# Ledger of designs, part 60: VHH binders against q9y6x5

Target 1, 379 residues: q9y6x5
Amino acid sequence: LPPKLLLVSFDGFRADYLKNYEFPHLQNFIKEGVLVEHVKNVFITKTFPNHYSIVTGLYEESHGIVANSMYDAVTKKHFSDSNDKDPFWWNEAVPIWVTNQLQENRSSAAAMWPGTDVPIHDTISSYFMNYNSSVSFEERLNNITMWLNNSNPPVTFATLYWEEPDASGHKYGPEDKENMSRVLKKIDDLIGDLVQRLKMLGLWENLNVIITSDHGMTQCSQDRLINLDSCIDHSYYTLIDLSPVAAILPKINRTEVYNKLKNCSPHMNVYLKEDIPNRFYYQHNDRIQPIILVADEGWTIVLNESSQKLGDHGYDNSLPSMHPFLAAHGPAFHKGYKHSTINIVDIYPMMCHILGLKPHPNNGTFGHTKCLLVDQWCI
Short names: E, the ipSAE of ESMFold2; O, the ipSAE of OpenDDE; V2, 0.75 times the mean of E and O plus 0.25 times the DockQ between their complexes.

## First folded at step 3 (VHH)

Design g12 (framework vhh_5j56_2; at its last look DockQ between E and O 0.47; V2 from the best seeds 0.00; counts 0 for: pae E 2.8 > 2, unsure alone 62.4 < 65)
Fold by ESMFold2-Fast, scan of step 3:
Structure g12 (fold): chain B 379 residues (1-379), chain A 127 residues (1-127)
Amino acid sequence: as target 1 above (379 residues)
Amino acid sequence: QVQLVESGGGLVQPGGSLRLSCVASGFTFDTRDYYAIGWFRQAPGKEREGLSSISSGDSGSTSYSDSVKGRFTISRDNAKNTVYLQMNSLKPEDTAVYYCAAGIKYGRGYTFPYDYWGQGTQVTVSS
């Protein structure tokens, strides 16, 4: 029987939440599995880009989902989380569920992971749920476990996505101990439900389970706003994405727009596309706009208005506040092993190894994750 | 600082039409931001009833309760930051205070229960 893997994402689960709050169910999961304390995500540290990097092993400039809001100047198409179903946006890479279905007669199953309700290279997840935020975690879990147990050809790769703690992190900010404690306890209970369901159905001992996230969260404030309207008139540019990374499409000479923006605030960096730092791996894609603004941690870019968000993400990927964690359990993983840091692009080649798939060319390094695996020698 | 202001209520005869407006401030209807606006009504001595909703973003997804489906239409004007409820074929049973409410989408597709409410506008259907 081929090995099986369930990949679970809790959106916006900042790594240091593990040290500041109690997670009895997650701690029991980790005790008999592995923990990676920090996962260095890709820039920009946003939901759609990082979820696609996890399943492709590619930097955003390579897989083409470069933001949650994108514009393609050639086709004049716009992308958003409300308008994400056009395969055009997703076809610059091959996600693991497509590879899983094409290399051997295997099925994939998906509950709401970004991209899984879209045909990519004419291949859609064998079983999937159309994205709907109103669908409970319980219903998503019921469908995933049903498909894992009752499919032919067998489901060998399954994904499950949940929107919290990201939504509450934005609303309350990560420093709101009372509200975040309540939200994180509920997430820990959902992890307990997941483990209990897998045990009840006889799946637990033979299933590899990864619990991870796409990014962290940092505290924002009405005292830390950057007003773009103070620097440049709206008639000079089209705004493709706003905060904390603004994507600027000039309507006039690019150098004139750059000159109006470059000294606007001491709390943001302004880059011409060719000057974006190499360490971001955020330059070589037509969907990356001619001018990018990057706000300092905790600063919000606005258009002569206040912000309702007390927490945000999208900031520099070197910031620990932007990092998620990774925990895993199953026959492929050591028990009780703790690892410091991996890159988010390293998850894909590790998952391919576990499933026995040949990975597509990617930016991950298998050597970074081999110490997590029982069939590897990390020395 | 999020505020919603309803207008357009009044007295109308059975079979008539009214257009309610809800002007939002403190946020914008933009493809980058996601907000949900809902219309609710409450008649004296009855529970509050949800009627229709519209989301921000490119699709502007709409929903309707069975009691108003085919008679009421929700729409938005992003330039005016306004949501409308066009009410046709009004019946005496539609008499109520109509409320506009907003929920903010803080992450991917997740909207908290409606946190911001207008003060309401009276609609009376009578001859």
Scores: ipSAE 0.334, ipTM 0.596, lowest interface PAE 2.0, mean pLDDT 90
Fold by ESMFold2, look of step 5:
Structure g12 (fold): chain B 379 residues (1-379), chain A 127 residues (1-127)
Amino acid sequence: as target 1 above (379 residues)
Amino acid sequence: QVQLVESGGGLVQPGGSLRLSCVASGFTFDTRDYYAIGWFRQAPGKEREGLSSISSGDSGSTSYSDSVKGRFTISRDNAKNTVYLQMNSLKPEDTAVYYCAAGIKYGRGYTFPYDYWGQGTQVTVSS
């Protein structure tokens, strides 16, 4: 029977949480599988872009989900996490669940991974849940495991998404040991529940499971605010996205807007689109606005003088605070192996290999993940 | 420091109407920030029950419990940082302390979505 894969994301799970907090259940999972200590994600280090990069193997400029908030000047369309259903935004790439279910005798299932409730290239995941943050982890897990165990044609690829520790990381900040310890203990308990459910249903030995995340989290402060109102009048631009990467659509001459912004703060880099550093791979898409503002780590761009967030992400993807981890267990993976780093775009070709799928053109490198896999030569 | 202050409670006869107000400080209704303000009530010896909520997002999405749907209406005034609960067709079983609560939406989820509570305002429906 074909290999099966469950891809799980705990949103905003910073890699060094594994070192700084206790995870008895996750550590048992890792001990019998593999760990990648740092996953270098894509810029900008936001939720929708990085989740789509995992399942397409593409940089954001190539898959077209370039931020959590986007605007298309030609069609006048807006995208946000509450307005994400238009296939227009998603159709610049083919995610792995579409490729998977187009294979003979295969289907795909999804519990709230970004994009899985959208018909992409007129194809929606064979089984899916409409996004609703009120649905418990237990209900998501129960639906996924039911579909994995009982569907015709069989579900061979499934996704499971959970909003924590991202939400709490924003609220408390990653340096709040008391609150984050409670949050991360709950997440470890959920991982324990996941493993026990898979064992109870007879899935554990023959299902490949990846537990990963899209980004980390950095500490913010009321002492580290960049007030745009002090630098430029609102009438000169349309604000498409705010912090920590602001997307600026000029209403007047672009050079004039740039000049008003370029010296606004020593803690913010201002880029004309053509001057965005090449290492970001964040230039060649019409959805990237003519000017972007990139705050330094821990700095918040605001329109008023306060922010409710104590943690944030979206910063430069070279920052270790922005990096998640990846753990995996199953017949495709070695046991007890730890690996230093991969790129988040490398996950896609690895998943395609495990599932026996031909990958679409992508930015990942299969060789970066070979040491995780039992069927590959590591040296 | 987030603070919520309720007002507009009092004594009313069955079938009557009241409008409750909840003034928020320490955060603002901003169309780019996601949060929800909800109304709750608690009668003596009973569990606190949720009645209605309104989000700050572009749509201003509202929700209502079945017990009040059609009788109560939630609304907001962003300029005054105020949420209202219009209560019509009041019944004796609506007698309770009414609370305003705020939950800030962080990322795609809510953590402790109603972490901030007002002191409450008494509503009494009796002949």
Scores: ipSAE 0.255, ipTM 0.587, lowest interface PAE 2.8, mean pLDDT 90
Fold by OpenDDE, second read of step 4:
Structure g12 (fold): chain B 379 residues (1-379), chain A 127 residues (1-127)
Amino acid sequence: as target 1 above (379 residues)
Amino acid sequence: QVQLVESGGGLVQPGGSLRLSCVASGFTFDTRDYYAIGWFRQAPGKEREGLSSISSGDSGSTSYSDSVKGRFTISRDNAKNTVYLQMNSLKPEDTAVYYCAAGIKYGRGYTFPYDYWGQGTQVTVSS
């Protein structure tokens, strides 16, 4: 039987939540598998870009999902999380579920993972759910496990996406111990449900399961706001993406816009596109706007408005608060092994290896995950 | 500060139509998907049921439950800060108190349950 892999994402699960809160089900999962304590995600540290990086192994500039909100100046198209169905945005890369599905005797399934309800390269997952935040985890889990168990051709790759603890992190802030404890308890219970469901169906021993996240969460405050209106008239530019990395499309001379913004706040770096630091791998795409603003950790860029969020993400990907974790269990993985760090793009070549897929060109390094795998030399 | 006020409910015969209105205050529909307005209903002795939602942004993203898909249509008028639920082909089982609710978008999704609720409007479908 071909190997099977279930990729699960709990959006916005900051790595250090594992240290600061109790997760009996997740810890049990980890105990029987592997843990990567910190995953360095891609810049910007947002949901759509990082989820696509996980399944493509590419930096954002390469796979073309460079933000949750994008604008293409040539086609005049807009992308947002509520307007993400145009294949135009996704077709600059080939996600793993497409690769998998194009193999013989294999199919893919998806429960609301970004991009899975869109035909990419004229291929859509054989089984998928249209995104609907109102659909329970249970329903998503039931569909995924049903497809994993009863499909022909067999589902060999599946994705499962859940919006927490990201939503709550935004609402309460990651430092709200009372509310976040409640939220994280629920997540742990969902993990318990996942494991139980897999055991009940007889999938647990043979299914590889990865539980990960796309980014962390940092504490924000009304006291840490950067008001762009104080620096530049709104008529001089179009805001394509706002905080904490603002994408600026000038309506006047770019240099003039830049000069008005460059000293706007000591807690914000302003970059011309060509001057974006190389370490971000966030330059070589037309969808990246001419000017980007990068707020310091915990600072929020606003347009003469108050922030509605007590937590946010999207900041420098070197910040620990932006880092998620990765846990995995199954026949491909060791038992009781912990690893310190990997890059989020490293997950793709690992998954391809597990599934026996030839990876597309990517930015991941398979060597970084070898220690997690039983068939590789390391430990 | 967010307030929602429903109107448009009443008695209608099976097969009839009603249009519910929800006037929102405390926030405005704009170019961003910061908020969503949802319609819910609760029949006597039954749990509250989500029916439809619409975002506040230009995308106007909408969703429908299976129970009302094809019969109900959600829309909005930004100028009036009002959300509408056009209900066609009404059935006796549609009898309930209908509520509009407002939710804030955090991340990819909206909070559930919604944070703000209207007082409700009675819809009765009977011959």
Scores: ipSAE 0.359, ipTM 0.685, lowest interface PAE 1.3, mean pLDDT 93
ESMFold2 (binder alone), look of step 5: mean pLDDT 79; pTM 0.807
OpenDDE, look of step 5: ipSAE 0.073; ipTM 0.572

Design g13 (framework vhh_5j56_2)
Fold by ESMFold2-Fast, scan of step 3:
Structure g13 (fold): chain B 379 residues (1-379), chain A 127 residues (1-127)
Amino acid sequence: as target 1 above (379 residues)
Amino acid sequence: QVQLVESGGGLVQPGGSLRLSCVASGFTFDTRDYYAIGWFRQAPGKEREGLSSISSGDSGSTSYSDSVKGRFTISRDNAKNTVYLQMNSLKPEDTAVYYCAAGIKYSWGYTFPYDYWGQGTQVTVSS
């Protein structure tokens, strides 16, 4: 029987939530599996970029999903929710479900993971759901478990995506203990439902399950706004993305736009593309704009308006508030092992190893995840 | 403060068409991560149902309920900060009060419960 893997993402699950709230079902999962306390994600710390990094093992400059809103300078195309199904945006990398289907005679299944409802290199997930936020966690889980049990060729790689706690983190902010406690308890109950369903269907003992997230969340405030209109007139540039990383396409000389923005706020760094810090790995792609503005943690960039978000992400990936966790259980993983930190790009080569796939060239280091795996010597 | 004002309701015969307008203030459609606008309706004795949504930003992502897919079209005019619902092939069962609602779009495609509601506009499909 080929190895099987289910990859589950709870969007915006900040690692520190594990220390501040009770998760009885997740804790039982970890007790018989592994926990990585912090996963250092890629910059920018947003949903589409990090979800694609998990399944490709690549930095954003390499896989081409560099933001949730993008402009490609070579083709003059704009990325938006209405054209997220255009394969053009996703074709700069090969995600693991494509490799799984092409390299081995195996199927993939997907419930809402970003990119899985798009044909990438002319290959779409064998079973998938078109993205629809109104579909319940239970319906997503029902489809995934049905496909894991009833497919030919067999489904060996499956993904499941859920929008919480990201949506509530934005609405209430991560410091709202009352609302976040309620949301996080519900997520823990969903983890309990997931484990129970897998046990009921006879999948639990032989399935590798990874529970992770794409980023964390930090508290924002009406007292921490950066108004771009106070620095530069909108006639001088086209805005490709706004906050907390603004992507600026100049309509006049780039140096003139830079000089107008450079000293705009003590809580924002302004970079010419070639001056973006090397540690971000956010420079070598046509979809990265000539000028990038990076707000300090908890600061929101606005255009002469208020912000409704009480929590946000997208900030510097060195910030612990931006880090998710990773928990895993199954025949490939040790039981009761706790690990400090891995890079989010390390997840891809680990998953390839578990599935017996040859990874495409990637930015992950397999050695970083060896201590999690029963068939590896971690020294 | 976010405010929504609906217009364009009225009496129409079966098979006819109406275009509803929702004028928004207190936010803009240029910011992708901030708002989605939805159209809802409620007929007497029935629960409120969602019909269609469009997200803020460049072109906006659209969605439709199965009951109106192919008959209703949502669109927007960013310069006028207005969302439209074009209703074609109207049926007596489309008779309801139609509401425009705004919610914060916190992630791709996910809009948390709608926080701001218009007053509603009556649509009656009858001969």
Scores: ipSAE 0.005, ipTM 0.385, lowest interface PAE 10.5, mean pLDDT 88

Design g14 (framework vhh_5j56_2)
Fold by ESMFold2-Fast, scan of step 3:
Structure g14 (fold): chain B 379 residues (1-379), chain A 127 residues (1-127)
Amino acid sequence: as target 1 above (379 residues)
Amino acid sequence: QVQLVESGGGLVQPGGSLRLSCVASGFTFDTRDYYAIGWFRQAPGKEREGLSSISSGDSGSTSYSDSVKGRFTISRDNAKNTVYLQMNSLKPEDTAVYYCAAGIKYSYGYTFPYDYWGQGTQVTVSS
């Protein structure tokens, strides 16, 4: 009797939203399940990197999705628009749906999770939807629940991705209580719809469900801009990624570019690749550029222009504003248990345990999630 | 390739103490090698019971079953390639064959299932 798991992500769901807004449906979910109050994500705190870390258990330097915009110095390939379907970008790791399909004769299903519409090591999710932001949450949920009930071989691992509250967090900023209250209430209603659908289909008591996110959100301002054009001319470098972590590929001597940038703003740290702090685990990959600029929380790097963003993420992963949460319910999980903190890379080995899969080598620690699980003992 | 050899078992009175040793060969206990070592026991006519584990890496994470928590302590000596189980306040119900088992992991992540087992060492607690 193979266990089943549904992994749900609400993009950009900052952990402290749970303390500042009401979530009646999510609170009912948590009451009979588990809550991890903070998940320490990987650096950089961006969508594609962290979503791939959740399903591989690896730091970005190890799984190769190091940003939403990338350049590979060895092959001279560019990853653009965060929609590149070249397997080259994704092949430095093996995500859980691939392991699920290859270790056991099982199916995987995916509604828009990053990477699930790409063949990785010649294996694509058994059922998937090509990324399209116009597809409703209801349609994504309908497809996932249909595949969970009506597939052969059986779907044992399913993923569901939703773009909110990230899109609204960028547009309004996390301090806009009126707009964020409206957005977060809609998300809570979607969680209610999810639970109701699973109960209606007889899945609720036998399905493990994880609700999590990839990162948080911090308030930005037109008063907190770093104009890169004031520091260096465009002729000296190629810009691979801009804000809040700028990836700089020098067109001249690296030391000359570094010297032009290193004291340009008190609100930006400038690193040669070998000097990037070890705690970031963001150094050992050809897709990490020779010079990285890291803006302070709430500061935006621009090219002689105004930013439209009132909220952003990508900042230092030690910042609580960058942290999501994790809630879970199902036969594998304790009921009414609260845990303080785990690392985002710990989710992968926990999910492998629940599904009975041997994990690929990873940076997570199973011991950190043992207290969440009914078949484990912990202290 | 990988071998585990247990020692330190024997006969003790209730309330006594024993220290079991597990010597590993075919891999080394240092920060470069990723492993988990577990202690298990099996009494006649009963299923195998997990007691304690210790992992590699900076944290050296340990865990204990409720039946031995506070009485047993797991530790490692990387220089001697040895894992110990210090057993205090022994009870007659602790009588069993004690096994050392290893799961090898190749990163900081989840340890693969215990695929390498020692021969076992008999512990008898009686008066």
Scores: ipSAE 0.000, ipTM 0.115, lowest interface PAE 20.8, mean pLDDT 87

Design g15 (framework vhh_5j56_2)
Fold by ESMFold2-Fast, scan of step 3:
Structure g15 (fold): chain B 379 residues (1-379), chain A 127 residues (1-127)
Amino acid sequence: as target 1 above (379 residues)
Amino acid sequence: QVQLVESGGGLVQPGGSLRLSCVASGFTFDTRDYYAIGWFRQAPGKEREGLSSISSGDSGSTSYSDSVKGRFTISRDNAKNTVYLQMNSLKPEDTAVYYCAAGIKYSRDYTFPYDYWGQGTQVTVSS
């Protein structure tokens, strides 16, 4: 029987939540598995880009999902997270579920992971749910476990996505201990439900389970706003994405737009595309706009208005507040091992190894994750 | 400067229909595709529930919660800067104050990313 893997994402689960709150179910999972304390995600630190980086092992400039809102200058197409069904946006990479289905006689299953309800290179996840935030965690889990037990060819790769704690992180901010404690306790209970369900169905001992996230969260404030309308008149540009990374498409000369923006706020960096820092790996794609604005941590870019967001993400990926964690359990993983840091692009080649798949060329380094695995030399 | 004003609420019998309107000022739907407009409701003693959303600008992408899918329809009229919620097959459990909200679309959650809220309009489904 081929190895099986379930990849679970709790959107916006900041790594240091593990130190500030109690997670009895997650701690029991970690005690019998592995923990990576920080995962350095890709820039920009947003949901769609980082979820696609996890399953492709590629930087955003290479896989093409460069933001939650995009414009492609060559084709004149617009993308938003609400209009994500056009395969055009996803076809610059091959995600692991497609590779899983094409290399061997095996199936993939998906509950709401970004991209899994879209045919990519004419291949859609064998079993999937169309995205709907109203569907409970329990219903998603019921479908995934049904497919893991009752599929031919067998489901060997499954994904499960949950919107919290991201939604509450935005609403309350990560510093609201009362509200965040309630939300995180509920997530820990869902992890407990997941483990008990897998045990009840006889899946737990033979299934590899990864619990991770795409990004963290930082505290925002009405006192930390950058009013873009005070920098430049709306008529000079088209706004492709706003905050905390603004994507600017000039309607006039690029240099004139840049000059109006470059010294507007001490809390925002303004880059011509070719001047974006190399460390971001955020330059070589037609969907990256001619001018990018990057707000400092905790600052929100607005258009002559207030923001009610008390938390946000998308900031510089060197910031610890933007980092998620990774925990894993199963026959491929050591028990009770802690690792400090990996890159989010390293998850893909590790998962390919566990599943026995040949990875597509990627930006990850297998050596960074080998110490987590029982069949590898940690040298 | 963004303001939202709801109207169209009232008393209706079970199985009846109502159309709610939300008039926006301070921004225009034709230029702000990154904005989402949503309808929410809150009954006494209950949490606020997201029902439906529509993108501003040309995309016009819509979403619905499972409790209203197939019964409620969201639409917009850019010339009037107005978003509508057509409510059909109304049930007593649909009784609530209905709110229009506007915000930047940065989350998949129906309750986010809404930064501006109207004052609400009461819908009562009763015989």
Scores: ipSAE 0.006, ipTM 0.281, lowest interface PAE 10.6, mean pLDDT 88

Design g16 (framework vhh_5j56_2)
Fold by ESMFold2-Fast, scan of step 3:
Structure g16 (fold): chain B 379 residues (1-379), chain A 127 residues (1-127)
Amino acid sequence: as target 1 above (379 residues)
Amino acid sequence: QVQLVESGGGLVQPGGSLRLSCVASGFTFDTRDYYAIGWFRQAPGKEREGLSSISSGDSGSTSYSDSVKGRFTISRDNAKNTVYLQMNSLKPEDTAVYYCAAGIKYSRSYTFPYDYWGQGTQVTVSS
């Protein structure tokens, strides 16, 4: 029987939530599996970019999903996070479900993971759900488990995405212990439901399960706003993305726009595209705009208004508040092993190894995850 | 303070059409993709069901539940700060109180939870 893997994402699950709240179901999962305490995600620390990095092993400049809102200057196409199913945006990389399906006798299944309802290189996930946030976790889980048991060719790679705790992190902020405690308890209960369902269906002992996330969350405030309208008039530029990383397309000379923006706020860094720090790996793509503004942690860029967000993400990927975790259980993984840190791009080559797939060239390092795996020698 | 006022409900025969309006105050539709407005309904004895959403900002991105996709269309008029739900091919099963709600948009198109709710408008589809 070929190895099987279920990849689960809880959007916006900040790593240090594990230390500040009780997760009895997740702790039982980890006790008989592995925990990576911090996953260093890619810049910018947003949902679509990081979800695509997990399944491609590539930095955003390489896979082409560089933000949740994008503009491609060469083709003059616009991408938004709501209903863009154009393969153009996704075709700069080959996600793992495509590679999995290219081998005869393998299928993939997907419940809402970004990109899985789009044909990429003329290949769509064998089984998938069109994105709809109103669909319950239980319905997503029911579909995934049915496809894992009742598919021909067999489903060997499955994904499951859930919007929380990101939505509540934005609404309440991560420092609201009362509201976040309630939300995180519900997520722990969903993890319990997941494990119970897999056990009842006879899948648990032979299935590899990874539980991870795309980013964390940091506390924002009405006292930490950067009013972009105080820096520059809207007639000088087109705004492609706003906060906390603003993507600026100049309507006049780039240097003039840069000069109006530089030094406007002590809580924002302003970069010409070629001056973006190399450590971000956020430069070499036509969808990265000529000027990028990066707000300091907890600061919100606004257009002459207040912000209702009490939490946000997208900030510098070196910030621990932006880091998710990774937990895993199954025949491929050690039991009771704790690891400090991996890069989010390292998940892809690890998953390829578990599934017996040859990875496409990628930015991950298999050596960083080998200590998690029973069939590897760890040094 | 965000406030929402629905109108346009009423009685219609099966196969008919209605257009609901939701007038918003306390925010404006502009180039920022910050707020989402959703339409929801609740039939007697049933749970509240999400139907459709539209974002503020330049994109005006929309989404629909499977039960109404192809029959209902959401749109906005930024000058009037109003969101519309055009309902076509109405069925008896569409009978419900219809609510508009506003919430903070996050990275995926359908905002949850919605924090500000209108009073609702009754739609009755009767043979």
Scores: ipSAE 0.013, ipTM 0.367, lowest interface PAE 7.6, mean pLDDT 88

